# Ledger of designs, part 2: VH-VL binders against Stromal cell-derived factor 2-like protein (SDF2)

Target 1, 181 residues: Stromal cell-derived factor 2-like protein (SDF2), of Arabidopsis thaliana (Mouse-ear cress) (q93ze8)
Amino acid sequence: VEITYGSAIKLMHEKTKFRLHSHDVPYGSGSGQQSVTGFPGVVDSNSYWIVKPVPGTTEKQGDAVKSGATIRLQHMKTRKWLHSHLHASPISGNLEVSCFGDDTNSDTGDHWKLIIEGSGKTWKQDQRVRLQHIDTSGYLHSHDKKYQRIAGGQQEVCGIREKKADNIWLAAEGVYLPLNE
Below, E stands for the ipSAE of ESMFold2; O stands for the ipSAE of OpenDDE; V2 stands for 0.75 times the mean of E and O plus 0.25 times the DockQ between their complexes.

## First folded at step 1 (VH-VL)

Design ac6 (framework fv_acimtamig)
Fold by ESMFold2-Fast, scan of step 1:
Structure ac6 (fold): chain C 181 residues (1-181), chain A 123 residues (1-123), chain B 106 residues (1-106)
Amino acid sequence: as target 1 above (181 residues)
Amino acid sequence: QVQLVQSGAEVKKPGESLKVSCKASGYTFTDYYMHWVRQAPGQGLEWMGIINPSGGYTSYAQKFQGRVTMTRDTSTSTVYMELSSLRSEDTAVYYCARERTEVSPGWYYFDYWGQGTLVTVSS
Amino acid sequence: SYVLTQPSSVSVAPGQTATISCGGHNIGSKYVHWYQQRPGQSPVLVIYDDSDRPSGIPERFSGSNSGNTATLTISGTQAMDEADYYCQVWDSSSYVFGGGTKLTVL
């Protein structure tokens, strides 16, 4: 199944099987922006992200997302953008990943390069991908480091500059918009 | 079976201080946040603050900052809420309430509530 | 400070559907939770995360949240549902409750 601009997807971390998750709780350190974590459950309304182009490009709703495209991911529930910057992440001290802005407020810290592993030209469901933050060069990353104060054991999501097995994600569940003909 | 059992009703005079307890059972005490919420007679629910029983870290609503103190005792699985410089407007039922964090990385909603402690402040 | 607005009261006949609204600026971007409080009793969580039900809450209770309004819906309303209902969100380091709605089942 093609992932097109306008589709709402869940991103699953390949190694841990946790989904990329956010809600309206801010980090207590670093930027104070809305937190982003890995969530262990497959049924989670806080794990949907809308695939959007960078403003001012020619990409339209229903167009395929090409390998190497610069995209934005909007948290469906809070309307904020997946974001990164030079603040330290709470557990590991790597690059903080947060949610920022709204439907009318977005900056370059919301820009991610889609890197498709292997020879694929467009993004498909269950395909191994990396998301590299444009401004910091950090890869969207997760690991087995859990927040201690959460009963469910949610995992840290951060950015690291090294290309590792721990920065592979798959688009798993979603509401997929049909591909334009 | 989760249970939160609060201390009994109190009658206080203006200027005195109040200390209410809430004893938790049926779960791992340090895995869940505990909140205090009050309700004046015939009025709505008002959030007062939160304590993390594991580290003892607290955060209070701005209205109560400087008058409220929340503490816990991990050996007895009990949280406490102290409110100083009592006024007649502090007459209320005081509830402890547990925060369910298993679906979120932070503070969220109240899945279990204590039975409430009626505090009457009058001359 | 964030404000949640509820109607003071709602009346419904037994067996009919009751709807209780919770208004807030861009509340559809927040998770809304609902509590039931019967006279002389502690609040009970009836809906969390806009639409999810805790174990033990009847299927008659459902919730929705979009735009500037969240809604608690009680189908086939029974006398036992007569209570005050409060919506609640988290906003910028604070837990915010609506003013409460008294549901009367006549």
Scores: ipSAE 0.000, ipTM 0.466, lowest interface PAE 14.8, mean pLDDT 86

Design ac7 (framework fv_acimtamig)
Fold by ESMFold2-Fast, scan of step 1:
Structure ac7 (fold): chain C 181 residues (1-181), chain A 120 residues (1-120), chain B 106 residues (1-106)
Amino acid sequence: as target 1 above (181 residues)
Amino acid sequence: QVQLVQSGAEVKKPGESLKVSCKASGYTFTNYYMHWVRQAPGQGLEWMGIIDPSGGSTSYAQKFQGRVTMTRDTSTSTVYMELSSLRSEDTAVYYCARGEYSSSWYFDLWGQGTLVTVSS
Amino acid sequence: SYVLTQPSSVSVAPGQTATISCGGHNLGDKYVHWYQQRPGQSPVLVIYEDSKRPSGIPERFSGSNSGNTATLTISGTQAMDEADYYCQAWDSSTYVFGGGTKLTVL
């Protein structure tokens, strides 16, 4: 199944099986922006991300997302953008990944390059992908480092510049918009 | 040898702009952040901002936002710091300093410093 | 804005132990790094991540960090250790330095 612009997806970290998650809770350190974590539950209303193009492009709802495209991911519940910047992540001291802005407020720190592993030309459900942050070159990354004092043990999400098994994600559950043809 | 070499001392007038360079050698330029830190005469260290030489992204201290610009040239392994609308209180030694990506954000290597005097 | 507080000066006799404190709210939850600056010279990293020494830094330098206070300890202090010492931590998008401590060995 094709992932098209406008689709709402859950991103699952391949190695840990945790979903990319956010909620209206800021980091206690670093930027103080809305936190992004890995969540162990499959049934999580805070793990949907809307696939959006970079502003000013000709991409429209229902268009396929091509390998190498620069995209934005909007957190469905809070309307903020998956974001990174030159601030330390709370547990590992890598690049902080946060949520920033709103429907009318977005900057280049919201831009991610979709890298499809292997020879796929467009993004499909269950494909192994990396998301590389344009401004920092950091790959969206997670690991088995858990925040203290969170029930169920939410995991750190951060950016690292090194390609590792821990930067592989899959589009898992979602509400997929029909492909334009 | 691993080192950071900065451009020479400068004397400027109020309202002018400053551009200091910092040339890295002996390591992979794009594997480390570069920071700029200044020190006014007889005062402490003050962080100005950071640049990622790989992607060129920057983050500046709030105090310098709108006046400072950091850039890099990967072909010469050089970072630049520009400060505009100079005032007498910008008189300081300006340092570039290297930061490791995974190391809790400390500065392990420092340039020799560039003295900038702003006077009329 | 996060503030790191250091004493402005510390004096110690040669061969004795010098301690330099760095105070901050919940500082023990952050990593603290220490820099030595001799007059007319660039800062030199002497302790990173609370207690680790870079290659080339003498064993007599050590650090700790717990609660609200980080401490730099210099055992068997020598005349060459006369310098300004700065603590540094990361907070809320900024790299925060303490005001510096002048160590005098007399």
Scores: ipSAE 0.007, ipTM 0.510, lowest interface PAE 12.9, mean pLDDT 87

Design ac8 (framework fv_acimtamig)
Fold by ESMFold2-Fast, scan of step 1:
Structure ac8 (fold): chain C 181 residues (1-181), chain A 117 residues (1-117), chain B 106 residues (1-106)
Amino acid sequence: as target 1 above (181 residues)
Amino acid sequence: QVQLVQSGAEVKKPGESLKVSCKASGYTFTNYYMHWVRQAPGQGLEWMGIIDPSGGSTSYAQKFQGRVTMTRDTSTSTVYMELSSLRSEDTAVYYCARYDYDAFDIWGQGTLVTVSS
Amino acid sequence: SYVLTQPSSVSVAPGQTATISCGGHNLGDKYVHWYQQRPGQSPVLVIYEDSKRPSGIPERFSGSNSGNTATLTISGTQAMDEADYYCQAWDSSTYVFGGGTKLTVL
């Protein structure tokens, strides 16, 4: 199944099986922006992300997402964008990953390059991918390090500039929009 | 200056209980997890467990589950580790260690505990 | 249970490069930290997150981690570097230490 613009997906971290998660709780350090964590459960309404293009492109809902495309991921419940910047992440001190903005407020810190592992031309469900933040070059990353105080035992999500096995994500569950002809 | 100062050496008999203290200073006590690690004479480091000084939540290594208890007192910036049903194999130096950036960055001086008849 | 394997001892001549290995299944997927322990003293963090140095640790200390092996490298080894060295990683629900390596500078 193709992942198209407008689809709402859950991103599963390949190594830990945790889903990319957010809710209306800010970080207690760094930017103070809405926190992003890894959540262990499959049944979680706070783990849906809407795949959106960068403003000003010709991409429309239902179009396939090409390998190497620059995309934005909007948290479905809070309408904020997956974001990164040069603040330190709370546990590891790597690049902070947060949620920022709203439907009308987005900046370049919301831009991620989709990198498909292997020879695939377009993004498909269960395909191994990396998301590289444009402004910092940091890869979306998670690990088996948990927040005890901030996120109730949920895992840290951060950005690192080195390619590692812990940078691999899969689009797992979702509400997939049909592919345009 | 960041410091962790532990209670003094103890001699115990098999079957008794041990309680070691670790007093923190020079930083915000509630902002860092605290761990307990032990080292038998001439042997390596062995992790025992972790406590969150803010909320008091704990997690213990499976080997010590059921006989270790970790607590804290925020008014004195002190963590405690209690180990019950002591055996000769529990003879070790017991360390408290602060956790920062995924690593144990500051260690107490250690508390030698000898368990003998 | 996850196991980290280190050689029991390593010897090096003064001024030469010492390397201490730490082996573990898919260890390159984890962060590895290194501690130095001199006789009768508490451990001291010398490398964290594979390759980063805490403030006050000399540049001659470096680290790497890929595949199944993490390595601590000490260039221009000095007599003061004689100590036991421990690697450490997180695995699921526990903090795992290697068995330790005694570094001798002769």
Scores: ipSAE 0.006, ipTM 0.472, lowest interface PAE 13.0, mean pLDDT 86

Design ac9 (framework fv_acimtamig; at its last look DockQ between E and O 0.03; V2 from the best seeds 0.00; counts 0 for: pae O 12.1 > 2, placed apart)
Fold by OpenDDE, look of step 2:
Structure ac9 (fold): chain C 181 residues (1-181), chain A 119 residues (1-119), chain B 106 residues (1-106)
Amino acid sequence: as target 1 above (181 residues)
Amino acid sequence: QVQLVQSGAEVKKPGESLKVSCKASGYTFTNYYMHWVRQAPGQGLEWMGIIDPSGGSTSYAQKFQGRVTMTRDTSTSTVYMELSSLRSEDTAVYYCARETYLDYGMDVWGQGTLVTVSS
Amino acid sequence: SYVLTQPSSVSVAPGQTATISCGGHNLGDKYVHWYQQRPGQSPVLVIYEDSKRPSGIPERFSGSNSGNTATLTISGTQAMDEADYYCQAWDSSTYVFGGGTKLTVL
């Protein structure tokens, strides 16, 4: 199944199988923005992200997402954008990953380069990918370090400039829009 | 014992087609991509293409576009590579090689199939 | 097209360390895999994802990748390590092999 712009997907961390997750809970440090975590549950409405193009581009809903494309991921429920910056992440002290803005408020901190591992020109379900933050060059990253009292049992999601196995994500569950052909 | 067993050597004439088979055993066939790589005598490895676990998607090297076809049969755990319009330059050992998830490397290779193209 | 460049040959005395380079534009941004091919045999994956060893590969095999160069290192080289070595990466939906390096153990 092709991942098209406009599709709502869950990103699964390959190593831990946790899903990229967010809800209206701000970080207590760093940016103070909406937190992003790894969630162990498969069925969760707060783990859906809508694949969006960068403003000013020609890509539209239903178009395939090309390898190397810069994309935005909008949290389906809160309408905020997957975001990163130079603030330190809470647990590991890496680059903070958060949710920022809304339907009418976005900036370059919401931009992620899609890097498809292996072969293939376009993004597909269950395909190994990395998301590299444009502004910081950090890869979307997760690990087995978990929050305790707050967001207990959830993994830290952060940005790391080093390319590692823990940077690999897969589009798992989702509502995929048909490909424009 | 994970292994890939390929069909035997072939002698072809220019203009003909070859079809090499690669039978997998010892692992879950439908969990792996399959590559085809060839090697001309005394030369290096040359990637030809890849077929996904389901057989529904293929990607070929540009050099072979229009001449190569890769297929797979889940019922027999066999992958096929067909190359048409053969030339003398197509003389090579052809290998199948599996890859689990993309970009983990080709961790199991067939024994190779020598195909000689000569008039 | 993307190209991976290897030296045509490398020689090493038994017990010494062999180093094989693989050059490519911004290769450090890619995963590089290494394959060993002994004469008359099929290739064998010896390093994947820059520095990881498959099961069964001796610890004397190691790999690194940064900048524009990936490196395969064989410490305590043995006669059985005499082979052709190929680096491999992915670019623009194509798998690319280096030209191969013949390692001779003197």
Scores: ipSAE 0.000, ipTM 0.541, lowest interface PAE 12.1, mean pLDDT 93
Fold by ESMFold2, look of step 2:
Structure ac9 (fold): chain C 181 residues (1-181), chain A 119 residues (1-119), chain B 106 residues (1-106)
Amino acid sequence: as target 1 above (181 residues)
Amino acid sequence: QVQLVQSGAEVKKPGESLKVSCKASGYTFTNYYMHWVRQAPGQGLEWMGIIDPSGGSTSYAQKFQGRVTMTRDTSTSTVYMELSSLRSEDTAVYYCARETYLDYGMDVWGQGTLVTVSS
Amino acid sequence: SYVLTQPSSVSVAPGQTATISCGGHNLGDKYVHWYQQRPGQSPVLVIYEDSKRPSGIPERFSGSNSGNTATLTISGTQAMDEADYYCQAWDSSTYVFGGGTKLTVL
């Protein structure tokens, strides 16, 4: 299944199977912006991200997302954009990844380059991809470092500049808009 | 404004059980963990356990395993702590405290509930 | 079980610097939080993640954590700082408090 602009998807961390997650809980450190974590459950309303083009481009709803495209990811429930910057992440001290802005406020800290592993030209479900932050060059990354260890503990999501196995993500569950003709 | 309001003081006999409530307001109840911490007279703070109110999952300190039960009611934004088979050494102030999912700090505490176990 | 050790009491003259220690095995590998408890009141978080202050906590409160020891430092100590202070850390599946330190401002 083709990932199109406007699709609402879950992004699964390949290694741990945790989904990219956010909700109205700010970081207690760093930027103080809305936190982004990895969530272990599949049934979770806070793991949906809407694929959006950057402002000022010609891509529209239903268009395929090309390899190398710069995109934004909007958290469906809170309407904030997946964001990164030079603040330190809480556990590892890597690049902090947060949610920032709203429906009408976005900046270049919300811009991510889609890198498709292999030779694919457009983004498809279950395809191995990386998301590289434009401003910091950090790859969206996660690992076995958890904030709270109870059943279903959440794990740190951060940015790192090194290309590693732990920055591979898959588009998993979602509401996929049909590809334009 | 974030607030945790606990039920009132109780007096119990040995062998009875207690149930303390903690009502949350001013934030999204299911987004934060809730702890229970007690303090015996003249003593320090003692962690009892934690509940994730989104799913009701719990983890208890080993000392209280088998005697403590933590539950929640998402419709009233309330957490409950039950402690069974009370002894005189269970005399304490019982606190609820919330924690963000990220920084391991208990940033808001209830006013405390004094429970006296006396024969 | 993991243990955090604090001195039972610390005395300081007004305006001077108070230091309160918290000892634990490899404590520098963990985040340490500090709570202030005034008589008859609930604890209040004053330092989190070793050295960070929550909103509303005066700048004279600071913290550090290295090796086996975390330290809460109160500069320019005031009478209102007289309270019990607890360190706290997470170990495996357990939240652990130190035994508490009574700070007296003479």
Scores: ipSAE 0.031, ipTM 0.625, lowest interface PAE 7.8, mean pLDDT 90
Fold by ESMFold2-Fast, scan of step 1:
Structure ac9 (fold): chain C 181 residues (1-181), chain A 119 residues (1-119), chain B 106 residues (1-106)
Amino acid sequence: as target 1 above (181 residues)
Amino acid sequence: QVQLVQSGAEVKKPGESLKVSCKASGYTFTNYYMHWVRQAPGQGLEWMGIIDPSGGSTSYAQKFQGRVTMTRDTSTSTVYMELSSLRSEDTAVYYCARETYLDYGMDVWGQGTLVTVSS
Amino acid sequence: SYVLTQPSSVSVAPGQTATISCGGHNLGDKYVHWYQQRPGQSPVLVIYEDSKRPSGIPERFSGSNSGNTATLTISGTQAMDEADYYCQAWDSSTYVFGGGTKLTVL
């Protein structure tokens, strides 16, 4: 199934099977912006991200997302944008990934390049992809480094400039909007 | 704005069970872990365990394993701590305290529940 | 079992600097949080992750952690700072509190 602009998706980290998650808890270091983590559960209302174009483009709700497109991901519950910058992530000291802004406030730190692995012209469900942050060149990354030390826990999400297996994500669950034709 | 309100003081006899509640308000209940910490009269703080209100997962301190149970009710934003087989040395003030998923310490505490075990 | 050791009491004159230590094996490899507890009240987080202050905590509170010792420092100590202070760390499977230090401002 095609992932179109306006769709709300859950991004699953291929290696760990955790979903990209945010909550209204800010980082206590670096930027102090809303934190982003990996969540182990499939049923999680805080793991939906709305696929949006960069402002000023011609992309419409329902249009396919092309390989190499620059996109924004808006956290559905808090309306903030998936964001990165030159602050250190709390556990590993890599590039911090946060949520920033709102429906009317967005900047270039919210821009991510969609990189589809293998051959593919448009983004589809369960397809292996990387998200490369435009301003820092960091890839959206996660690993088996956890915050709280109870069963399941939540994993660090950060950016790294190296292209590794731990940068692979899949659009898993979601509310997919019909493809415009 | 953010507040944790605990149930009232209790007097128990040895061998009975205790169940303390902690009602959260002013934030999204399922986005923060909840700890239980107790303090015997004139003594220091002692950690009992932690619950994730989202999934219900728990982890207990070794010394309470087998006697303590932590649960939550998401419809009322309430966590519960049950301690069984009470002894006189369980006399203490019992606190709930929230912590972020980012391990930044326990930033909001309930008012405490005094439990006296004697007769 | 992991143990955090604090002095039982520290006394300081108003306006002077109070220093409260927290000792533990390789404690500098862990994050330390500090709590203030006034008589009859719930604990209040005053320092988290070794050296960071929560919103609303005065700048006169600071912390450090290296080697086997974490330190809470209160500069320009005021009467209102009189309380019990507890350090706390995570060790593998449990949260551990120090025994507490009674700070007296005389």
Scores: ipSAE 0.510, ipTM 0.830, lowest interface PAE 2.3, mean pLDDT 92
ESMFold2 (binder alone), look of step 2: mean pLDDT 94; pTM 0.959

Design em1 (framework fv_emicizumab_arm2)
Fold by ESMFold2-Fast, scan of step 1:
Structure em1 (fold): chain C 181 residues (1-181), chain A 119 residues (1-119), chain B 107 residues (1-107)
Amino acid sequence: as target 1 above (181 residues)
Amino acid sequence: QVQLVESGGGLVQPGGSLRLSCAASGFTFSDYAIQWVRQAPGKGLEWVSSISGSGGYTYYRREVKGRFTISRDNSKNTLYLQMNSLRAEDTAVYYCARDEGYSYGFDYWGQGTLVTVSS
Amino acid sequence: DIQMTQSPSSLSASVGDRVTITCKASQGISDYLAWYQQKPGQAPELLIYAASTLQSGVPDRFSGSRYGTDFTLTISSLQPEDIATYYCQQYDSYPLTFGGGTKVEIK
């Protein structure tokens, strides 16, 4: 299935099988912005991200997302944008990944380049992809390092500049908008 | 200024009930998990219960599960601990404590409220 | 449950002494360990989290370290205001568990 602008998706980390998750709990250090974690459960209403273009482009709802496109991911429940910056992540000291802004407030720290592994021209469900943060060049990354406080076993999500196996994500569950014909 | 203030402690007979409250101020209450920690007279700290910022996730030590219920009212910035079927072993000072973030310890604690279960 | 074993249960030292308190986890908890200070008649205060990260506002004479499942809290030069009971706490998994505490007194 084709992933189009306006679709709400869950991003699954290939190696750990955890979903990209956020909620209203801020980081206790670094930026103090809303935290982003990996969540072990499939049934999680806080793991939906709406695929949006960067402002000022010609992309419409229902358009395919091309390989190499710069996109934004909006957390469905909190309306904040997947974000990164030069603050240290809490467990590993890598680049912090957070949620920032709202429906009317977004900045360049919300911009991610979609990199499709292999020869695919457009983003499809279950394709192996990387998300590279534009401003820092960090890849969206996760690993076995855990937070144990909320629902047990949530994992650190951070950015690293090295291209590794732990940077691979798949669009898994979702509410997919039909492709424009 | 972050503050947590416990209330509701007192003397109660075995088998009785008490409801503790923890009033929070100086921060966005719904953004933080809050803990109940107790300390029996002359003894160490013992974790009792945890609640997530949304209230959607709760955790209990085995000895209180089914007897104690943690809850929160985010519109009132207040945490509760409903304690039923109280036992002499539940006698302790009860603290509420804020959980600063997922990888961090409990950064702010209330002054505590004493619960005495005795005939 | 993860058992946290603190040693010693009490100690007496002189002002200016280096004090070391040890905490051992019954299983691997990575760096998910905090240290608290409780002064007589007061609520506990966070000193260190993530095994070795000093909480804002805590004097730099306090430090924490980890080797495997062994954790240490060090006070490099004991001060009179450091009279307290110190607790370690693991936050790797529920139920959250504390060590038994170490009472520090000045001679």
Scores: ipSAE 0.007, ipTM 0.487, lowest interface PAE 10.2, mean pLDDT 87

Design em10 (framework fv_emicizumab_arm2)
Fold by ESMFold2-Fast, scan of step 1:
Structure em10 (fold): chain C 181 residues (1-181), chain A 119 residues (1-119), chain B 107 residues (1-107)
Amino acid sequence: as target 1 above (181 residues)
Amino acid sequence: QVQLVESGGGLVQPGGSLRLSCAASGFTFSSYGIQWVRQAPGKGLEWVSSISYSGGSTYYRREVKGRFTISRDNSKNTLYLQMNSLRAEDTAVYYCARIEDYGSPFDYWGQGTLVTVSS
Amino acid sequence: DIQMTQSPSSLSASVGDRVTITCKASQSISDYLAWYQQKPGQAPELLIYDASSLESGVPDRFSGSRYGTDFTLTISSLQPEDIATYYCQQSYDTPYTFGGGTKVEIK
């Protein structure tokens, strides 16, 4: 199924099968912004992200998301944007990935380029994609490095500038808005 | 196996300075954040400061901000707390404690070093 | 700052008694709460983390539970070696804050 602007999706890390997750717990290091982790469960209300365009574009709800588009991902429950910056990630020391802002506050640190792997002109469910952060050029990345105790079992999510197998994500579960004519 | 050992405490006059050290062994020091927690005689536990695994991020309770500086030397497996402009209210046993990350508990503690600020 | 209100401040119980200590957070902290035991003259030791997870090496008579912002530490059958002051601590946000402590003594 087609992923359109306004759809709420879960992003699954291909290699680990963990979902991109956040809730209102801040990092104790780096920026102090809301943390983003990989969560092993499929039934998780904190793993939904709303696909939004960059402000000032002509995209509307129900429009297809084209390969190479610059998008924003808004965490459904906390209304904050998937964000990155030059702070170090807690475990690996790579680029920190956080949630920032709200419905009225968003900046260029919330902008991600959708890169569809292989042939494909628009974003579809279960398609292999990368998300490259515009300002840092870092790819949304996860790995088997886990927080051990309080966030135990949850995996680090960070940004790295190298294109690796661990940068591949798929849009898995979701509430998909119908494609516009 | 995991050990944290504090040192550098002692008697100092108000307005004076002390530098505390915490020597770590039995684990990969550079992979963990470390905390300073203090306890005034007969009173409860009070968090003072924290430092990330790389030293790139530091946090302080309001009352010590600008007076205390937390730092670490990962090549020496040692944590430091530079304490300036000491006040009678800073009198406490100072513990260092290990933390994996933002939501983690303080899983290993040193035995503490006593700092007494008195005229 | 997140306030942690711990009760009671002290209690006396007999060996074999069930002991409960409570801790209330001033706001939601999810499960980001730990319990520590401090014996006289010693450093604190971790007992419970993530509200209800028992630390390795801690006797199973200790347990933790959560209901909303209310947290409870239970000692199912008090032993002489359990004489200590117990502290809750939130790890949700800085400044990290501790409860005021509960001193447990045997009658």
Scores: ipSAE 0.007, ipTM 0.538, lowest interface PAE 9.7, mean pLDDT 88

